# VH-VL binders against q0aze0, part 300

Target 1, 268 residues: q0aze0
Amino acid sequence: MKIILVNNRFKENTEKKAQEIAGQLSALNVEVIIDNGLDEPYAGTVDFIMVLGGDGTMLRAARRYGQRAIPVLGVNMGTVGFLSNIEINELAEYLPLILREEYSLEARMMLEVAVFQQQSLLTRVFCLNELLLRSNSPRMLSFALEISGQKLEPYRGDGLIVSTTTGSTAYSLSAGGPIADPQLDAFIVTPVASHIINKRPLVVSPEREISLHLLEEREAIIGIDGQIKMDFGAENRVLIKRAPHPLLMVNLKAKPFFTSIDRSLQRQ
Short names: E, the ipSAE of ESMFold2; O, the ipSAE of OpenDDE; V2, 0.75 times the mean of E and O plus 0.25 times the DockQ between their complexes.

## First folded at step 14 (VH-VL)

Design AA39 (framework fv_bermekimab; at its last look DockQ between E and O 0.85; V2 from the best seeds 0.80)
Fold by OpenDDE, look of step 16:
Structure AA39 (fold): chain C 268 residues (1-268), chain A 123 residues (1-123), chain B 107 residues (1-107)
Amino acid sequence: as target 1 above (268 residues)
Amino acid sequence: QVQLVESGGGVVQPGRSLRLSCTASGFSFSSYGVHWVRQAPGKGLEWVAAISYEGSNKYYAESVKGRFTISRDNSKNILFLQMDSLRLEDTAVYYCAKDRIYYSKSFYGMDVWGQGTLVTFSS
Amino acid sequence: DIQMTQSPSSVSASVGDRVTITCRASQGIKSWLAWYQQKPGKAPKLLIYAASSLQSGVPSRFSGSGSGSDFTLTISSLQPEDFATYYCQQDNYRPLTFGGGTKVEHK
């Protein structure tokens, strides 16, 4: 068995724990690769990905490895979030199950985000939570939202979020989006401070394609999972569709999503 | 620079056919939807037809539907308008124009126009 | 088809004047309205899109407003180069349709 341990290099506690776990796994004849985000994602074949940390680390891991159809386990290390399945102190208990591949998988839809400069592709990213279009100034944006070729009323506001159901409990929630069942595949389109007070978020079929572009010569920002940032102007366009592969999240421990929402949200 | 140049206009007899061409340069032609718009002498603008950037979707004004055919050759950066069963009311300067937005399945205004080509009829 | 009713058909004005042109759609077109300027013997030029978004290079004296069915193009202070014919155009529905045009001419 070959396992990638994903941690955050900026968090010393995760670094130490990654080394410790690596040692433990090695003692069990498991090949271990530690990915602390410093280097490019490991390109070789692996059987399992263990993410040590919080939701941010999971998001990074998802972007780095999500397209490879590898089981990904979130191991929480003292933070509150929605993307971890077990706690670090529970790892020892569940390690035998991991090694025997006795676990269930939950497929989580990811976004495929393509950002263009004119006809040229600037970047294509798969992300677990959301794409954010936001004004880079105190002035509101004017931008076009198109869903499967259908033009909606131009949006005017601070921005827009296109989120997965997984991401519904992230920034989309803060912007007034609905909490969505993570087992449901859908886009959630949530306006950010729309000039229309009661502009409602949209729940969109994952079969549709979403496009965004600015209608004015303004400076905006594209954010992906709150970690990737890039400038976005009038000559840019973003196309969003369902990623061809979901993230395969490992479910070792039952976590009732809806009954845990209040607890999780209260801690944020 | 971005440019569109129409050609193929001229004097024609009613009932005859004419094929207009529009040659694009200075931009990625294949990335944009394109339009034909005509203007009768001393009259206003009339949208005639449009074709998606891929060429898969074609749209026509009711006044030309069944008679005109829009097409494009992206490999040559050329837009065409095949005009059959021409009528006196088809007399106009025919403009080609590009859509503002690339890779769109819809239309978002026409930001670049050609100089136009005149289609008239013999008396 | 969406009928675009443009008013007035012509307006006589002087340099420095405020000029207002209106365009009414037969039904709601959201904000998908463009304004074009055309000078004699020339192709139209796109001035404003999405009802109020000024295109690059267009002077700030031009402004657009409106949504739904009623739209307005305003020239705050008419300049000599602004004498032309102006057209509104909707692209919310196919077929795309133009207004009848408004000729801004010298008083």
Scores: ipSAE 0.831, ipTM 0.914, lowest interface PAE 0.7, mean pLDDT 94
Fold by ESMFold2-Fast, scan of step 14:
Structure AA39 (fold): chain C 268 residues (1-268), chain A 123 residues (1-123), chain B 107 residues (1-107)
Amino acid sequence: as target 1 above (268 residues)
Amino acid sequence: QVQLVESGGGVVQPGRSLRLSCTASGFSFSSYGVHWVRQAPGKGLEWVAAISYEGSNKYYAESVKGRFTISRDNSKNILFLQMDSLRLEDTAVYYCAKDRIYYSKSFYGMDVWGQGTLVTFSS
Amino acid sequence: DIQMTQSPSSVSASVGDRVTITCRASQGIKSWLAWYQQKPGKAPKLLIYAASSLQSGVPSRFSGSGSGSDFTLTISSLQPEDFATYYCQQDNYRPLTFGGGTKVEHK
């Protein structure tokens, strides 16, 4: 069995824990690859991915490995979040189940984001939460939203979020988007500080293609999962589709989504 | 240098056929939707037809539907308008025009135009 | 089909004048309207798209406004090169449709 341990090298406690866990797995004849985010993703075949950290580490793991159809387990290292399934102090208890493949999988849709400049593809990335288009100056953006060839009224405001259902509790929620059951596949399109008051969030079929471009030259950026940032101008266009494969998240213990949401909303 | 050049216009008799061509250069032709727009002598602009960048979606004005066929050859950077059952009302300068936005199935304004090719009739 | 009505059909103006041209759609087209300039014997030139967005290279004296069904093109201070015919065009619905044109001519 070969397992990738994904951790954040810049958090000292996670690096030490990753080494301890790698030693424990090696003692059980499990081959371990450590991905601390500094190098390119491991290119070889693996059987399982264990993410040690918070939601940010899981988002990075999803971008690097989510399209490989490999089980991914989130192990919480102390930061409250939505994407972990077990706590680090529970790992020893659940490890035998992991090694025997005695767990269920939950499929989570991902976005495929293609960014173009003057017809040329600049980059293609996959993400678990969202793409954000936002102004990078005091001036409002003016931009076009196209859904499968249909033009909506131009958007004017600070930006737009195109989110997965998993991302519905991330930046889209802060911008006024709905909370979505992550078992559903859908795009959630949420305006950011729209000048037009009647611009509401949209819930759109995941089979549709969403396109964005600026109608006027402005200083703008696109953000992916809050971790990747790129300049975006009038010569750019972004195309968003459902990614070919969902992220396969490991469930070792029940983590009821709606119970978690109720608790989180009471604290906000 | 971004350029569109129309050809194939001429003098024709009613009921006959004519094929117009529009050759593109200086840009990625296969990335953009393209249009045919005509203008009768002394009259205004009339949109005739458009084709999506990949060629799968075609649109026509009611006045030409069933008589005209728009097509493109992305390997040769050429747009075509096959004009069948020509009528005196089809007398016009025919322009080809590029849509502004690449890789779109919608239309956002026509930013590059050819010089036009004249279609007229004789007895 | 969406009918686009332009007013006036012609206007006589002098250099330095403010010229206003209106365009009315027979039903709502959101903000999906373009304005073109055409000089005699020449192809049209795109001036404005999405009702109010100025095409690159077009002088700032040209501006567009409006949404829904009523649109305006304004030339704030007419220059000698601006004597031409102007057309609005909607691209919200297929078939695309042009207005009848407004000729801006010398007094």
Scores: ipSAE 0.812, ipTM 0.913, lowest interface PAE 0.9, mean pLDDT 91
Fold by ESMFold2, look of step 16:
Structure AA39 (fold): chain C 268 residues (1-268), chain A 123 residues (1-123), chain B 107 residues (1-107)
Amino acid sequence: as target 1 above (268 residues)
Amino acid sequence: QVQLVESGGGVVQPGRSLRLSCTASGFSFSSYGVHWVRQAPGKGLEWVAAISYEGSNKYYAESVKGRFTISRDNSKNILFLQMDSLRLEDTAVYYCAKDRIYYSKSFYGMDVWGQGTLVTFSS
Amino acid sequence: DIQMTQSPSSVSASVGDRVTITCRASQGIKSWLAWYQQKPGKAPKLLIYAASSLQSGVPSRFSGSGSGSDFTLTISSLQPEDFATYYCQQDNYRPLTFGGGTKVEHK
C-alpha cells in the first residue's frame, strides 16, 4: 500500500507528527511519500492521501492530487475547518480502518480553470474552492460573463468569484454569496462590490461552461483558492468548467454539515 | 497584419448558386467566430450569417435561412458562404468579418473586416 | 428578430458641433450594442462595443451610452473625418441585427 502524507513544513509540529505517522506506517509495511509542499507532486501510483493540517493544506492537496481519483483524508491538527474529517488524536483509532479500506467516500466537485493570453494557454489548474477575478488598481473592472454562450449584462465593480459549493463558505460568502450544501454540484457566481444593483449571486448548473474577459484595459488578477495569483488583462480570457474528477474525500467519522455550520464558519 | 479577403462574387442569374470564400491571414483564424455581412448598393448593412470558432454553431438571418450555408475550414483559414436559390434581393457587396473575442460561443463585435465582394444579377 | 431603429436618418452638421445619434431596440438587449462607422466605398469600422466601451484606436470624442433598449452615440466635437454613416448593431440575440444607419454630412 502506498500513501502520500501531505503537511505544511513551516509548522514544526506537523513535520514531527508526519515523521511519527510515517514511522508507524512503515512498521506496517506501508510505503509513505511525504509532500510538504517543497517538491513537485509525487507522480507515481498511490492508494491513499492523508492531509495533516487545515483547509489550506487540503486545498493544496486537492490541486495536486484531486484529479487522480485517490481517497483523501483530512486530519485536523488544531483549527476546525470545513475539510477535515478526523482529529489528529483520533488517528490511531481509525488507522486500522484506513489500512483495510473500510471507509466511505464523499465526492466534492472541483473547477477546471484554463487561462489564456492571445489564444495561447498560459495555465490549466484544478481548484476546490474558487476562482477570483479582482481589480489590481483603484479603478473598477468592466467585464463580460458568458455562460454556455449566453452573455449576461456586463459587470462593473471590483470583480467576480466563481466557486464550487465547497467554496461557498470561503471568499464567496464574504462577497455576499449563499452558503451551499457541499453535496450539490453547482457553480456559485458572486459579484464583488458591483456598481450594478441588480447583479445578484447566481447558482449555475455544473454542466455549463463559464468564461470571463475584460471589456476595457485594466490591471486585474486571477486568484485560485486564495493560494495562486496571476495577472489578468484585456488580452486574457479564463474558461471554467467542472473538473473531470471530483475530490474523493474519505468519511470515517460523521461530520454533519448543517449541525456544525456556525462553529465551522467561525474557524474559517 | 490581420487581414480578411473575400472572393467568389460575380454576375449570376436568379435561382442559381454562388460560393463565396474569405481567406484569413495574420491571426489565429480557428480561435474566432466569423461573420458574413452584406450591403446592397446605396443601402445599409445587413448581417447574414455567423459561425462559431470551432464550426459547431451556425446562425443565419431569416432572409437567407434554407438558402445560404456558412462553413469554415480551419486548416486552410477559409470561411465559406454557399448561396443557393439566389434572388434579386441578394444583390450586395458581401463582407466577411472577424469577431473580436477568441474562444467564445457568443459574439462581441466585428473588429476586422474584408474589402467585400460584389454579387449582382444579369437580367 | 430584434429590430434596431436609428434616429435621425441623417444629420447636417458643421465641424466642431456635438452630434448625437440614437438607436432603439424592439426589445431589451442589455448593454450588448455596438456602433460602426462607414465611409463610402469602404468597409465598416468598429467604434464602440458593449454600449460604451471604446474600441482601440478610436478617438475619445466618440462615446456611447444606454442600456436595455435605448442607446446613444455622441461625437463631442465633430471633425472633418467624422462625416460618415453610423450604424448600431445588437449582438445579444441571434440573428444579429443592424440599425438602418445615420448619415452625418457637412452642412
Scores: ipSAE 0.730, ipTM 0.887, lowest interface PAE 1.4, mean pLDDT 91
ESMFold2 (binder alone), look of step 16: mean pLDDT 93; pTM 0.954

Design AA4 (framework fv_bermekimab; at its last look DockQ between E and O 0.79; V2 from the best seeds 0.00; counts 0 for: pae E 3.1 > 2)
Fold by OpenDDE, look of step 16:
Structure AA4 (fold): chain C 268 residues (1-268), chain A 123 residues (1-123), chain B 107 residues (1-107)
Amino acid sequence: as target 1 above (268 residues)
Amino acid sequence: QVQLVESGGGVVQPGRSLRLSCTASGFTFSSYGVHWVRQAPGKGLEWVAAISYEGSNKYYAESVKGRFTISRDNSKNILFLQMDSLRLEDTAVYYCAKDRIYYSRSFYGMDVWGQGTLVTFSS
Amino acid sequence: DIQMTQSPSSVSASVGDRVTITCRASQGIKSWLAWYQQKPGKAPKLLIYAASSLQSGVPSRFSGSGSGSDFTLTISSLQPEDFATYYCQQDNYRPLTFGGGTKVEHK
């Protein structure tokens, strides 16, 4: 077996633990690659990805490896989140199951985000939570939302979030979006401080295509999973689709989503 | 610079056919929907037809449906308007125009226009 | 088809005047309205899109407002180069349709 350990280089505790776990796995004849985010994603074939840390680390891991159809296990290290399955102190208990591949998988839809500039593709990213379009100034944006070729009313506000159901408990939630069942595939389109006070979030079929562009010569930014940031202007366009592959999240421990929402949200 | 140049206009007899062309330069023609808009002498603007950037979707004004055919050759950066069964009321300057937004299945205004080509009729 | 009704059909004004042109759609077109300026013998020029979004290079004396069915183009202080014919156009529905135009001429 070959395993990638993903941790956050900015968190020393995760670095130390990654090394420790790597040693333990090596002692069990498991090949281990540590990915702390400093280098490009490991390009070789692997059997399993273990993410040490919180939701942020998981999001990064998802962007880096999610398209490869590799089981991804979130191991929480003291933070409260929605994307970890077990706690670090439980790893020893579940390690035999991991090694024997005795676990279930939960497919989580990801976004395929393509950003264009005057017909040229600037970047294509697969992400687990959301794309954010936001004003870079105190002034409201005016932008066009198009769903499957249908023009909606122009949006005027601070921005817009297009989220997966997984991302529904992230920034979308803070912006007033609904909490969605992570087992459901859907887009959630949540306005951010819309000029229209009662502008409601949209739940959109994953079969549809979503596009965004500014209607004015203004500067904005796009954010992906709260980690990738880039400038966005009138010459840019975003195209969002369902990613061709879901993230395969490992389920070792039953974690009732809906019964744990209150607990998780109270700690955020 | 972004430019559209119409050609093919002239004097024609009623019932005859005429083919207009619009040559694009200075931008990625294949990425934009394009339109034909006409203007009768001393009259207002009238949308005639549009075609998607891929050429797969074509749209027409009711006044020209069944008679006019819009098409494009993206490899040559040319837009066409085949006008059949021409009528006196088709007398106009015909403009081609590009849509503002690239890779769109919708339309978002016409930001670049040609100078037009005149179609008139003789007895 | 969506009928676009412009008013007035013509307006006489002087340099410095505030000029207001209205456009009414036969039904709601959201904010998908464009304003064009056309000078004699020239092709139309896009001024405003999405009812109020001023296009690049267009002077700030031009402004647009409205949503749904009623729209307005305003020239806050008319300049000599602004004498022209103005057209509204909707693209919320196919076929695309233009207003009848408003000629702004010298008083």
Scores: ipSAE 0.800, ipTM 0.903, lowest interface PAE 0.8, mean pLDDT 94
Fold by ESMFold2-Fast, scan of step 14:
Structure AA4 (fold): chain C 268 residues (1-268), chain A 123 residues (1-123), chain B 107 residues (1-107)
Amino acid sequence: as target 1 above (268 residues)
Amino acid sequence: QVQLVESGGGVVQPGRSLRLSCTASGFTFSSYGVHWVRQAPGKGLEWVAAISYEGSNKYYAESVKGRFTISRDNSKNILFLQMDSLRLEDTAVYYCAKDRIYYSRSFYGMDVWGQGTLVTFSS
Amino acid sequence: DIQMTQSPSSVSASVGDRVTITCRASQGIKSWLAWYQQKPGKAPKLLIYAASSLQSGVPSRFSGSGSGSDFTLTISSLQPEDFATYYCQQDNYRPLTFGGGTKVEHK
């Protein structure tokens, strides 16, 4: 059995805990690879991914490994988030179940984001929460939104979010999008500070293809899962579709989504 | 240099067929939808047909539907218009034009045009 | 099919004049309208797309406005090279349709 431990390189307590867990797993004849974010993703075959940290660490793990159809377990080490399943102090209790592969998997859709500069592919990224298009200056954007070949009225405003259902509780929520049951597969398209009255969030089939391009020269950025940032200009175009594989999230104990929402809203 | 060059126009008899070609250079032809637009002598512009960048979707004006066939060869950077059952009202300069946006299934304006090729009829 | 009606069919103007051309769609086309300039014997040139977006290389004296069914092209101060025929064109519905054209000619 080979396991990747994903942790946050900026938190010494998380690094120390990762080393302790790696030692424990090695004593049980499990091969361990530690990914603290500094190096390229591990290229070899692995059986399981354990993410030690918060939602941000899980988002990074999903981008690096989510398309490989490998079980991914979120282990909380601080603030409770939406993407962890167990607490760090429960890991010893659940470790035998992990090693015997006695757990269920929950599939979470991901986005495939392709960014072009003129006709050339600049980058292709997979993400769990969302793509954000946003103005990088005080000036509002003017841009085209196309859904499966259908043009909507041009958008004028600060930007747009294209989100998975998992991402419905992230930036999309802050911009006025709906809270979506992550068991549903759908894209949520949420405008950011639109200057056109009644531009509402759209919920569309995950089989749709979504594209965006600017209609006027403006300084804008594309943000992915709040962690990747790239410039976006009038010569650029972004194409978004459902990723080939969902993220396979490990479920070792019941974590009812709506109970998590209630706790999160009460803390705000 | 981005350009489109039409060819194949000429004098024809009513009821005959004619095939127009449009050769593209200076851009990635296979990434863009392309159009045929015609203009009768002394008259306005009339959109005739368009084909998607991959070639699978074809669109026609009602006046030519069933008589004209648009096609493309992305390996040779050539757009075609096969015109069957030609009528006197098909007399026009035929332009090919490139759509502005790449990898789209819609249309966003025609930014590059050829010089046109004349199709006319003898009496 | 969407009918595009341009007015006027022709306008006589002098260099320095403000010229306004209108285009009306038979039904709503959102903002998906382009404007083209054509000189005799030449291919059309794209000026404006998406109703109000200026094509790269086109002088700022050209501007477009409108949405839905009513659209306007304005030339703020006519130059000698602007005497030409202007066409609107909708790309919201297939088939694509052009207006009948407006000829801007010398007084």
Scores: ipSAE 0.809, ipTM 0.914, lowest interface PAE 0.9, mean pLDDT 91
Fold by ESMFold2, look of step 16:
Structure AA4 (fold): chain C 268 residues (1-268), chain A 123 residues (1-123), chain B 107 residues (1-107)
Amino acid sequence: as target 1 above (268 residues)
Amino acid sequence: QVQLVESGGGVVQPGRSLRLSCTASGFTFSSYGVHWVRQAPGKGLEWVAAISYEGSNKYYAESVKGRFTISRDNSKNILFLQMDSLRLEDTAVYYCAKDRIYYSRSFYGMDVWGQGTLVTFSS
Amino acid sequence: DIQMTQSPSSVSASVGDRVTITCRASQGIKSWLAWYQQKPGKAPKLLIYAASSLQSGVPSRFSGSGSGSDFTLTISSLQPEDFATYYCQQDNYRPLTFGGGTKVEHK
């Protein structure tokens, strides 16, 4: 059995805890690869991914491994979030179930994001929460949004968020978007400081194709899951689709989303 | 040098058919939607038809719907307009034009135009 | 089909004049309106798209404004090369439709 432990070396004590857990697993003849964010993603075959940390560490793991159909377990290490399933002090209780592969999986939609410079693909990346388009200057953006060949009124403002339902509780929420049930597959399109009075957040089918481009020369940025940043200008387009594979999140412990929603929001 | 060149215009009889071609060079033809626009002598511009970059969406003006067919061959960089059941009202210079936005199934303005090909009728 | 009505049909103007051309849509077209310039014997040239965005290489004396149904093209100081016919076109709805044109000519 081969497991990736994902942690963030710069978070308090996650490195120590990762080594402790790796030792425990090695004693049970489990091969462990530690991904602390410093090296390229492990390219070989693995059976399970354990994420030690908060939502940010889960986002990196989803981006690195989410298209590989590998079970991913979020283990909270102190900061309450939306993407952990168990607490670190509960790991020993659940470890036998993990090793016997006795758990259920919850699929979480991801975005596939393709950024072009003119006609050439610049990059393709997958994300769990959202793509952000925003101004990188004091001036507002003027930009076009197309949904499956249907263009909306041009947007004018600071930017736009295209998120998954999982991402509905992240930046989209702060920008005025709705909280969505993460069991739904959908895009949530949330304007950021729109000058256009009638612009509202949109919830659209995951079967849609979404594109964005600037209508004027301006300095802009594309952000992905708040962790990847790219310059974006008048020669660029971004195309957004549902990713081919969802993130497969391990469910060992009941975590009722709706009962805990207020506490999780207060901790963000 | 970005270029569109129309051909296939000429003198026809009413009720007959004619096929216009538009050859593209100097840009990636298969990335862009393309249009046919016509202009009768001494008159204004009239949009005729458009086709998406991959060829799956085709749109027509009401005046030509059912009579004209737009198509494209992305391997040869050619846009076509098949004009059937021609009427005297179809007399015009026919322009080919490129949409400005690549990889879009909508239209955002025609930024490159050909020089046009004339269609007229004999009597 | 969306009817696009331009006014005036023609304008007599001198070099240096401010020229204003209007375009009215029969239904709201959001801000999806383009302006084209055409000189005799030449193909049209895109000036403005999305009501107010200037196409690359177009002089800043050209500007567009408006949204919904009413749109304006302004030439702030007419130059000799600006004597031409100007067309608006909506691209919000299919079929796309042009206005009837406005000829800007020498006094």
Scores: ipSAE 0.474, ipTM 0.790, lowest interface PAE 3.1, mean pLDDT 90
ESMFold2 (binder alone), look of step 16: mean pLDDT 93; pTM 0.952

Design AA40 (framework fv_bermekimab)
Fold by ESMFold2-Fast, scan of step 14:
Structure AA40 (fold): chain C 268 residues (1-268), chain A 123 residues (1-123), chain B 107 residues (1-107)
Amino acid sequence: as target 1 above (268 residues)
Amino acid sequence: QVQLVESGGGVVQPGRSLRLSCTASGFDFSSYGVHWVRQAPGKGLEWVAAISYEGSNKYYAESVKGRFTISRDNSKNILFLQMDSLRLEDTAVYYCAKDRIYYSKSFYGMDVWGQGTLVTFSS
Amino acid sequence: DIQMTQSPSSVSASVGDRVTITCRASQGIKSWLAWYQQKPGKAPKLLIYAASSLQSGVPSRFSGSGSGSDFTLTISSLQPEDFATYYCQQDNYRPLTFGGGTKVEHK
C-alpha cells in the first residue's frame, strides 16, 4: 500500500503532523510519499491520497492528482470547510478503516480547462471548483459565451464564473450563484457583478462544452480554483469541458452537506 | 501573411460539374471554420456553405443543398467546393472566407477573404 | 431562413456627411450581426462583428448598434475611401444570411 500525504508547508505544524502520520503509517508497513506542494506531483502509482489541511489544500491535491481515479481523503487541520471528511483528531480512529479499504467513495466532477493563445495551447489544467474570467481594470468586459456551439447574447460586465457543483459554495456563491447539491453533476455559469435581470446564473448539463473569448481588447485575468492566475486578452480563448475522471472523495464519516452550509453561512 | 486564394473557376455548361479550391497560408487552417460565399454579377452577397474546423460538420444554403459538397484537407491547407448539376443561377464570383474564432462550433464573422474565382456558363 | 432587409438600397452622400444604414432581421438574432464593406472589384472587408465590435484596423468613424432585430451602421464623417457597398450578415442561425446591400455613392 502506498499513500501520498498532501500538506501545505507554509501552514503551522502541518509538516510536523505529516511526518508524525508518515511514521505511524510506516510502522504499519505503508509506503508514504509527502507532497508539500514545492515539487512536481509524484509520478508513480499510489493507492490512496490523504490531504492534510483545509479546502485550499484539497483544491491543490485535486488539480495534481484528481484525474488518477485514486481515493482522496480530506483531513481538516484548521478552518471549517466543505471538502474535508474527518478532523485530524479523528484520524487515529478511522485509520484502520482506511487500511482495510472500508469506506465509500463520492464522485465529484472536475473541469478540464484548456487555455489558448491564438491557436496554440498555452495550458491545460483540471480543477474542482471553478474558472473565473474577470476584468483587471475599472472598464467592463465584453465577451462571448458559447455552449455546445450555441452563442448566448454577448456578456457585458466584470466577468463570469464557470463552476462545478462542488464549486457552488465557493466563488460562485459570492457572485450570486445557487447552492448546488454536490451529488449532482452540472456546470453553473454565474455572471460577476451583473445587475441586468436577464443575466441570471445558468445550470447546464455536464456533457456540454463551454467556451469564452473577449469581443474587445481589455485587461482581464482568468483564475482557476483561486490558485492559478493568468492574463487574458482578445487573442486568448478558453475551452471548458467535463474532465475525463471525477475526483473520488472518501466518505468515512457522514457529513450532511446542508448542515455544513448552515455552519459556513453563519460564519460568513 | 494570412491569405486565401481561390482557383478552379471557369466557363461550364449547364448540368456539368466543377470543383473549386481555396488554398490557405499564414495561419493554422485546421483551427478555423471556413465558408464559401458567392456574388452574382451586379448582385449582393449570398452565403453558400461552411465547414467546421475538424471537417465533421457541414452546412449549406437551401439553393445548393444536394448539389454542392464542401470538404477540406487540413494536411494540405485546402478547402474544396464540389459543384454538381450546375444551373445558370449558379453564375457568380465564388469567395472563400475564414471565420474569426478558432476551435469554435459557431460563427463569429468572416475576417479574411480570397479574391474570388468566377463561374460562368457558355451560351 | 432568416431574411435580412437593408435600407436604403443606395444613398448619395458627400465627404463629411453622416451616413446611416439600417438592417432588419425577420426574427431575433441577439447581437450576432456583422457589417462588411465591398469596393468595386474587391472582396468584402469585415468592419464590425457582434453588432457593435470594431474589427482591428477599421477607423473609429465606423460604428454599429442594435440588438434583437434592428441594427444600424453609422459612418460619422464620410471619407473619400468610404464610397462602397455595405452588407449586414447574421450568424446566429444557419444558414447564414446577408442583407441586400446599400451602395454609398457620390452626390
Scores: ipSAE 0.803, ipTM 0.911, lowest interface PAE 0.9, mean pLDDT 90

